# Ledger of designs, part 24: VHH binders against p46559

Target 1, 369 residues: p46559
Amino acid sequence: MTAIEKFFTEKSPDSEQVLLKVIELGIDFLGGEWKNVDKSQVNVSRVHGGQSNHMFHVTSSTSATPYLLRIHRQPPSQVFTDTVNLAIFSERGLGPKLYGFFEGGRMEEFLPSKTFDVNDVLVPENSRKIGAIFPLYHSINVPVSKSRRCVHLMREWLNGYESLGGGDYEILPTTVNYSDHPKSVSIKDLNHEIDNFEKWSTEIFEHTLVFSHNDLASTNILELNSTKELVLIDWEFGTYNWRGFDLAMHLSETAIDYRVPFPPGIKMNGDLIDNPPNIQIFCEAYVEADKKLKNRSPSDPTAEVKALIQECQFFWPLTNLFWALSAMKHSLLKFENGVDLDVQARDRLAVYFHLKPRSQKIYEELSKK
Short names: E, the ipSAE of ESMFold2; O, the ipSAE of OpenDDE; V2, 0.75 times the mean of E and O plus 0.25 times the DockQ between their complexes.

## First folded at step 8 (VHH; framework vhh_7xy4_2)

Design q3 (at its last look DockQ between E and O 0.12; V2 from the best seeds 0.00; counts 0 for: pae E 9.6 > 2, grease 24.3 > 24.2, placed apart)
Fold by ESMFold2, look of step 8:
Structure q3 (fold): chain B 369 residues (1-369), chain A 124 residues (1-124)
Amino acid sequence: as target 1 above (369 residues)
Amino acid sequence: QLQLVESGGGLVQPGGSLRLSCAASGFTFSDYYMAWVRQPHGKGLEYIATISDSGSYTYYSDSVKGRFTISRDNAKNTLYLQMNSLKPEDTAMYYCAKGSPYRLLSTGYRFDYKGQGTQVTVSS
């Protein structure tokens, strides 16, 4: 643990040391009214829900600018990328303002907001808003490597699983009702699956490379109380990737219900796995927003929407393989996150193999052209 | 600090009904999903039901679906479980739990059950 992490986790938020420290941070990074704030005027409260950071809402009874204090738990290298992404989006008004950063933490705008759940994202108007916001983020040139994709992370997880002593993985039992999958898969089988999808994706969709969130579950979407505008948060998986993976990740997460109590803390919603109700509205909004942003008129807007839906359908199983490999590795580390990681891995592998034939058919159809 | 106080348990005959209550304090109750979990004697914890922050959405395990109803009163900071058509296998210690979104590797809700629980016994 860093010294600053120990300071903020071992001391009470209402202790004199913490109150004086947050005033010092306010003076140093925000200035203004913080120079005149007394410790009796300051409130520091924990913000709930995050596992990657310790988060504190810092306010005062004065006009001094309130802020969110984020103290990192993640490795320094991952923190660097996340902070760079926030800074870039902050400058463009596409995320919370970044007030400052330092070794082990940062200060950012606190956004009074509602965090979405899976039911919120399925409301048609919300689906339109979400679809429309993606092109704004996809259009930004982020100064990070364009060669590192999410398949690289999948390989890292599979290698980690093997190095921790993992072997052939038994897919049964599952909570989904599919039988069109193998009983088990070897590490060699899984490497083959990653290689094939990378080959297919690169051959057909390399022109769709954009900076992607790659983890847009409902809980990473905030609706601002004041404006009802949506803000995407927690860019820790942000990297260049095929846009269809980014869109499919969001859509496929609507089929996953994490609100069930542990154990197992996860349930696949079979009705949504093949047929997400919001894909048409979502893709229409994406195409319209992308057209406006790029000052273009497509020759056939209906054809563009159909093509984007096909992109999403192609990448859908890959998003399940992605999280299955993560769950397989982290199950061996006995990592706890409120979800039975073996149930997640088994169910997602079953879904992957169930949907893969559709992706293969799309690849074959498009590669003939 | 967070407190969850369960009540309303007792001895009841098979086919009977009970209503459990959970008084919550130390957090903004209306901001969180809530759940009921149970622990039969000598066994691990078992899923019962979940309710959204507004109360608009509810979820039940298959073993209680149709017999149990979860509800909440956000003005009173209280969670409820109406238990009908009780069976001997419903005998357990019942706990209420506060849910929080939890995400490092996948989206999920972590349920913290810190109360002393309330015993429900279904026998002749």
Scores: ipSAE 0.011, ipTM 0.322, lowest interface PAE 9.6, mean pLDDT 84
Fold by OpenDDE, look of step 8:
Structure q3 (fold): chain B 369 residues (1-369), chain A 124 residues (1-124)
Amino acid sequence: as target 1 above (369 residues)
Amino acid sequence: QLQLVESGGGLVQPGGSLRLSCAASGFTFSDYYMAWVRQPHGKGLEYIATISDSGSYTYYSDSVKGRFTISRDNAKNTLYLQMNSLKPEDTAMYYCAKGSPYRLLSTGYRFDYKGQGTQVTVSS
């Protein structure tokens, strides 16, 4: 835990120390209007949401610009990526403005909004809206590495797992009822899975590389109160990736409920996994929006939509493998995020192996073309 | 006003049984996950059992698996914990906890309310 994290988590938001600190930050990054703010005029409220950050809404009874204070919990590398991405989006008007960043935290524009939950993202109209906004983000040119970071991360996590003493991993699903998975998987087996998907993805979908969010869970979607427009936040995993991976990541998350208040803190819905209700609408919206964005002539989108659905289906298990590996490693580190990481890992692995044959079939089909 | 009132605690000998109850009011009980947590003297809170809104899903900590059973009666707005084969290590204040409707992972809290608790003491 960083000093600043400790400071903001151990002290009450209404403590004098916190109030003075946020005034200091306001002065440093927002300017003179905060110089006239007294601690008695300041309100700091905890904002709930996100797994990797502490957030506070800082307001005053003066004309001083309110701001969102984010204290990081994630590794420095992710902080760096997230901050860079936020800065870019800030300038482009695709997210909250970045007011400033410092060691262990940053100040952002507070956007009056509703944070989506798992129910929100399952609403067909919302799914359509989400699908429609993706092309805009995918069209952004970001000056970051074009490497497939997801593959790198998977391997890194697996190596980390091994280094921490992890061995064969038993797959015992808790919240899903799949049985078409191995009893256990070795590190070697998992490496093989990564290799295969990397190969398949590279051969079939390399032309689909786009700047991706790679973590679009429901809680990373804001609906603005004023316009009802959606804004994507939390770009700590933002990197170039296969389009289908990014889309599948979101779709796969729609089947996961993290609102389980106690251990295991997660529940996957097999029905939603097997038959995602909004995948058609989502993909239709994507294709339509993409065409508009690229000034393409109107045409029958049927074939493109079908292809995109297939693409999402192909990557769906990989998204689960991705987070399973993360969960495996972090479980050994006793990382606490409100979710039983072993349960998450096991369930995601079960989902992975359940869906993998479909992906393989898709690869085989597309590789023959 | 939201209320959770635990009852059923007491002194019991090792190997004995107790049944805890939690009466819920002030919210739509059937819409929320519920849990039992306990706090031994001088120790932190421990999650011991979780039950889904409908009661279809239950989760137990390893420490109580096979011995404790969480259940609920949504018609009565009541949460239960059947505790069998009690051990001295089970001595603690037991709390009924209401699940949060929101993802509160950043705060570390997964419940937004707990009762006053009922003391369970297992001693020979």
Scores: ipSAE 0.179, ipTM 0.651, lowest interface PAE 1.9, mean pLDDT 91
ESMFold2 (binder alone), look of step 8: mean pLDDT 83; pTM 0.856

Design q4 (at its last look DockQ between E and O 0.10; V2 from the best seeds 0.00; counts 0 for: pae E 10.3 > 2, placed apart)
Fold by OpenDDE, look of step 8:
Structure q4 (fold): chain B 369 residues (1-369), chain A 126 residues (1-126)
Amino acid sequence: as target 1 above (369 residues)
Amino acid sequence: QLQLVESGGGLVQPGGSLRLSCAASGFTFSDYYMAWVRQPHGKGLEYIATISDSGSYTYYSDSVKGRFTISRDNAKNTLYLQMNSLKPEDTAMYYCAKGSPTYRLDSTSGYRFDYKGQGTQVTVSS
C-alpha cells in the first residue's frame, strides 16, 4: 500500500487532514481556483465502483472546479498505462479530462453520469449505443506497445499461479451447468490452450488489431446525464488487441451478474452465454458506425455483420480463459474484491471449454479461405 | 422508500428451529438478489445465505450449510430463512440484505448489498 493510499483509506473523508490534502491537490493541479478555498467549504465523498482504485468526489461551495480523485490500488505498470490512455482520451474528448497525476493517484474531471449495471447493458438500445461507440475508440492511435497483451497477460498470470504453488486446477462449475469440460486442467494444458488460440487468432484475425479496452464491463460505461452519451472508462487494460477480443469481452460480461450480495458474488447466465440476445444489434451498430467513421459508401452490411458476429463468437471463450487465469492467480494471493475467485475461475473455465469447439470450428472454416 | 423488515426472531433452545421473514418494499423485489447476514454481539457482520432474483440459485456459508435454508416468495415480496438445528453460536442479530444492482461493494461490510433491514434478534440458549 502506498503512502497516499494509506492516507486516504485510513482517514475519514471529512477529516481535516483529508480536506486539507484535497485543497492542496486542487491548488497544485487546478491552480488559483482552489487557493482561497477553506476546508469548511470542501466536501469529499467516496465514490464506489472501481475494484482497483479508491475514488473520491471532491467539491466545494465555491466556484472551484470539482474533481474526481483517484488513488491507485493497481500495480505501477498498470497505472502508467492507464494514465497514458486517460491522457490521450482526455485530449481527444473521449473521456474525462485529466487534471493531473501524481505518485499513487490522479485527478480527473468528474462527469455527472450514470454508471451502467448488468441490466443496463442488456437493454437492446444500450447495446446498440455501445456497439456504435466502439469504432471510435478502436480508431485511436495510442503510442503504447502494439503487442497482444491479452496473450502476454494470460501467460503471466499462469506463470504467477504456478509460482505461487498452484497445480492442477479442478473445474467444478458453481453457477453454470456445463459439463463438457475436463474434470481438471494442468498448467501444461492451459498453456496449450493459450498457444492454440494465439495461433488461431494470429492466422485469421491479425488484420483486426486495434487499440482495445479489454475490460468493458457494465461498470466501465458511463451515461452522461446531460447528453446521454456513453463514455468508456477504466482503461487499465487498454492495449492493442484483436478487435473481436475486445468486443467479445464486453458481450461476455453482459452474461455475468455480479449482484450477488456476498460470496460467491458472481452468477453466470448460461442462457445469455449460449444465446446472447443483443449480439446482432451490437454488431450491426458497430459496422454502421465504422463505415461512417471511415467514410465508406453505404452498402448492405449483412455479410459484414455476420462476419463480425462470428469474430465475436470466436473470441468469446478466450475472454473467459483470460479472466479465469487472472482469477486463479489472484485467488492464491487472497485478493478480495467481493467475488469468490475460485468460483469465477471454475465457472469461466467451464464456459471456455463449452465454447471452445465453436471457436475451433470457426478457425477451421476461415483458415480454408 | 426502500424498506426491509425482518421478523421471526426470538429465544430458542439448542437444537430448535426458527423461521425468519423479511418483508420488502420500495423496490422491485424480484429483480434483486437477496441475502441474510448476521452480527453476533461484539463481532462483525457475517454473511449467511444468498438467493438469486428468481430463487433458482442459493448459496450458503459453511457455518450454516445443511441447517439453514434461504427462500423467497416474489409474489409476496418476502424473503425467508429457515433455521434448523440451531446452536448457541447462531446467536446474533439477523439482517435481511438487498443485493446491489451494481458491482459496488458496501464500504463498511465489503459485500455487494446496498440496503439491509433493522434486524431481528435470534438467541439460542438453554
Scores: ipSAE 0.102, ipTM 0.609, lowest interface PAE 2.3, mean pLDDT 91
Fold by ESMFold2, look of step 8:
Structure q4 (fold): chain B 369 residues (1-369), chain A 126 residues (1-126)
Amino acid sequence: as target 1 above (369 residues)
Amino acid sequence: QLQLVESGGGLVQPGGSLRLSCAASGFTFSDYYMAWVRQPHGKGLEYIATISDSGSYTYYSDSVKGRFTISRDNAKNTLYLQMNSLKPEDTAMYYCAKGSPTYRLDSTSGYRFDYKGQGTQVTVSS
């Protein structure tokens, strides 16, 4: 634990020490607005429940700008990526304003908003709005490596799993009702799966590389109270990647409910696993918004939407393999986040193998052998 | 300090109805999802129902769907469970539970239920 994490976890948010500290941070990063604020005028409210950050909403009874204080708990590499991406999108008005960062934390704009939940992403109009916003983020030229795709992180997790003593992984028992998967899978088998998908994706979809979020679960979507516009947050997994992975990640997460009480803290919605609801509306919105953003000449919109749906279907199983590998590694680290990570890993592996034949067929149809 | 105080339990005959209440204090009630869970004697916790912070969304386990109704009154800081068509299998200690945002290790987020009260006993017996 860092010294600043210890300070904010061991002291009450209403203690004199915390009140004085948040005033000091306000002066240091926001300046004169906070200069004459007295501790009796300050309120610090804990935002509860995370393993990734300790979060505090800092306000005052003055006109001083309120802020969201994040004290990091996550690995420095994820902190760096998230902070850099926040700064890039903040400068373009596509996320909360970044007020400052320091070792162990950051200060950002508090956006009065509703965080989406699993039910919100199933509403057809919300699916349309989400589909329409993706091209805006995908159009940003981010000055980072274009060769570090989702597969880089997948390999890191698998290597980490092995280094922690992991071996052959038993896929059963599952909570999903599939039988078209192996009973167990070796590290070698999983590396083969990653290698095959990387080969397939590079051969067919290299032209679709965009800077991608790679983790757009419902809770990373804010709806602004004032405008009802959507803002995407929590970019720590941001990389250049095939856009179809980014879109399929969002779509596949609509089938998953994390609000079920622990244990197991996860429920896969079997009715939604094979195809998400609203994939047609979602892809129509993406194609329409992308054309508008790029001022492209008219082409066959029906064919483009059909191709994008196929693109999402191709990447769908890869999104499940991605999180399965994360869950396998972090289960060995004994992290408790309100989800049984072995239940998640087993279910996602079962889904991966169930859906993979569709992806292989799409690859074969679109490529030369 | 955080408190959840369940009440309204008791003895009821099969087919009867009962309404549970949970008085919340020590936190901003309207900021959090709330749930009911139960524990039959000698068994693990069983999930019953969830309600969003505003009350706009509800979710039920299959075992109670159509029979139980979760609701909340944010002005009174109170959570409710209306229980109809009670069965002997519903006999359990019933707990009010507070939700908080839950993040996967990789920053994907959601909610978990990270505090529960002392409980109130519901007994369905003929």
Scores: ipSAE 0.005, ipTM 0.231, lowest interface PAE 10.3, mean pLDDT 84
ESMFold2 (binder alone), look of step 8: mean pLDDT 81; pTM 0.830

Design q5 (at its last look DockQ between E and O 0.62; V2 from the best seeds 0.00; counts 0 for: pae E 10.4 > 2)
Fold by ESMFold2, look of step 8:
Structure q5 (fold): chain B 369 residues (1-369), chain A 125 residues (1-125)
Amino acid sequence: as target 1 above (369 residues)
Amino acid sequence: QLQLVESGGGLVQPGGSLRLSCAASGFTFSDYYMAWVRQPHGKGLEYIATISDSGSYTYYSDSVKGRFTISRDNAKNTLYLQMNSLKPEDTAMYYCAKGSPTYRFDSTGYRFDYKGQGTQVTVSS
């Protein structure tokens, strides 16, 4: 834990030290009325959300610009990626304004909004709106590496797990009721799984490479109070990737409820794990929005939607493997985020192996064409 | 007013059993995750067991797994803890706790927003 993280987590938000610090940040990055603010006029409150940051809403009784203070918990490489991606989307009006960044944190626009939960994303009108947003950012050119893909980070996590002394991983016990998975997996087995999916994805879906969010769970979706427009936040996993992974990540996360009390702080909904009810309307909205952005008339949207659903189904288990590997590494780091990371890793590995046969069948069908 | 009232504690011999109850009022009990937590004398709180709003999900700490069973009766607004094979190490004040379905977790974990006054369990020969 960094010095700035200790400062904001070990001190009360209403302490003199915190109040003076947020005024200092306001002066340094925003200037203006912050130069005239007294600590008695300032309010600092915790804002819940995300797994990788401490967040505080900083306001005053003056006209000084309120801001969201984000104090990072994650490795420097993820902090760098998140900040660069935010700056790019801030300039395009696709996210909150970036007011400044510093070692260990940043300041950004606070958007008066409702944060979506897992139930909100399943409402048909919301699913339609969300599906239509993906083509907006899938169509932009982002000046970052096209070679990192989701599998790069997965390998980093698995290597990190091994370096921390991790070995064979026991999948049981789980909270999901599957038995079609191994009892344990080796690091070699997991590397083989990553390599196979990378091979399959590259052979069949390389033409679908786009800049992707890669973490569009419900908590990363804001509905603005004033306009009801949706805004996407927390781009720390943003990178070029196969679009089907990005879409499948959103869809698969509808089965994951993080609102449950810790411990364990996570619950998988078995009814939603492999076919959420909103996949059709979500994919329809994607196809329609993509065609409008490219100024094309739809010629056979039914066939395109069917193919996109198949893409999502192909990448579905990979999204679970992705988070399982993160959880395995961060459990050894004793990372505390309100989720029992071994419960997450075990359940997601079980889901991965349960769904993988569907992806194999899709690969076999498409590779024959 | 929100209330959680624990009962069923007492003195038991090692290897014995007790069943704790928690009567809930002042909120829609069936909407909330519930937990049992305990506090040994002079120590911090330890989460023992958690149960989902429907009762379909349960979690147990390693110290009680296989010996304790959490359950709920949503029709009677009551949370239960069946404690078997009790050990002297189980001696503590036991509280039921109500979770908040609106909390989003950060590094400090999901917060239970209320606990009762507790019931004492003492395991001694």
Scores: ipSAE 0.006, ipTM 0.310, lowest interface PAE 10.4, mean pLDDT 84
Fold by OpenDDE, look of step 8:
Structure q5 (fold): chain B 369 residues (1-369), chain A 125 residues (1-125)
Amino acid sequence: as target 1 above (369 residues)
Amino acid sequence: QLQLVESGGGLVQPGGSLRLSCAASGFTFSDYYMAWVRQPHGKGLEYIATISDSGSYTYYSDSVKGRFTISRDNAKNTLYLQMNSLKPEDTAMYYCAKGSPTYRFDSTGYRFDYKGQGTQVTVSS
């Protein structure tokens, strides 16, 4: 834990120390009217968010610009990537403005908004909106490595799992009822799965490489109060990836309910997994928006939409494998995030093996073309 | 006003059974995950069991698996905990808890926003 993290997590947001610190930060990075702000005029409220950050909404009763204070919890490498991404998006008006960054944290524009939940993303119209916004993000050129981070991370997590003493992993689903999975998987087996998908993806979808969010859960979607526009946040996993992986990541997340307030803190919906209700709408919106963005002539989108759905379906299990491996590793580290990581890992692996045959079939079909 | 009222606790011998009830009012009961938690004397709160809003999903801590059953009757706004094969280690104050999740991947986001006054369960020979 960094000093600044300790400072903001151990002290109350209304403590004098915190109030003075946020004033200091305001002065340092925003300047101006923050110089005249008294601690009695400042309000700091905790904002709940992702696992990688501590967030505080800093406001004053003055005209000083309010801001979101983010204290990092993630590794420096991820912080760097996330900050770069945010900076780029900030400049392009695709996210909150970056006011400043410092060791262990950053200051961002606070966007009055509604954070989506699992119900919100299942609303067809919202799904359409989300689908329509993706092409814009996917069109961004970001000066980061073009490597497939998802594959790298999966391998890293698996290696980490092993290094931590992890062995064969028993697959016992808790929240889903799939049974078409092995009882247990070895590290070797899992490596093989990664290898196969890497191979398949590289062979048939390499041309679809785009800058991707790779973690678009509902809670990473903001609906602005003023305009009702959607803004995608939390780009800590932002990197280049196969388009279908990014899209499937979002779609797969729509089937997961994290509103379980008690252990295990997660519930997967098999019905939504097997028959995602909005995949058609989502893909239609994507294709339409993409065409517009690229100034393509209007044409019948049917074939393209079909292809994109197939692409999403192909990557759907991989998204689950991705997070399963993460959960496996972090479980051994006793990482606390409100979710039983073993339950998550087992369930996601069950989903993975359930959907894998479809992906393989898609590969076989597309590889012949 | 939100209320959770637990009942059914008492003194029972090891191996005995109890059925706890929790009467809920002041909120739409059927919209929330519910849980039972317990607090042994001098110890912290322990999660025992979780049940989904519809009752279709249940989760149990390892300590009570196979012995306890959580259920609910949404028509009656009542949560239940059937406790079988009780052990001295099960002695605790038992609370009905209402779920109030916030954001995923936040350790503070998974909690209850309200719990009842509790009912004492004592397992002793």
Scores: ipSAE 0.043, ipTM 0.527, lowest interface PAE 2.7, mean pLDDT 90
ESMFold2 (binder alone), look of step 8: mean pLDDT 82; pTM 0.843

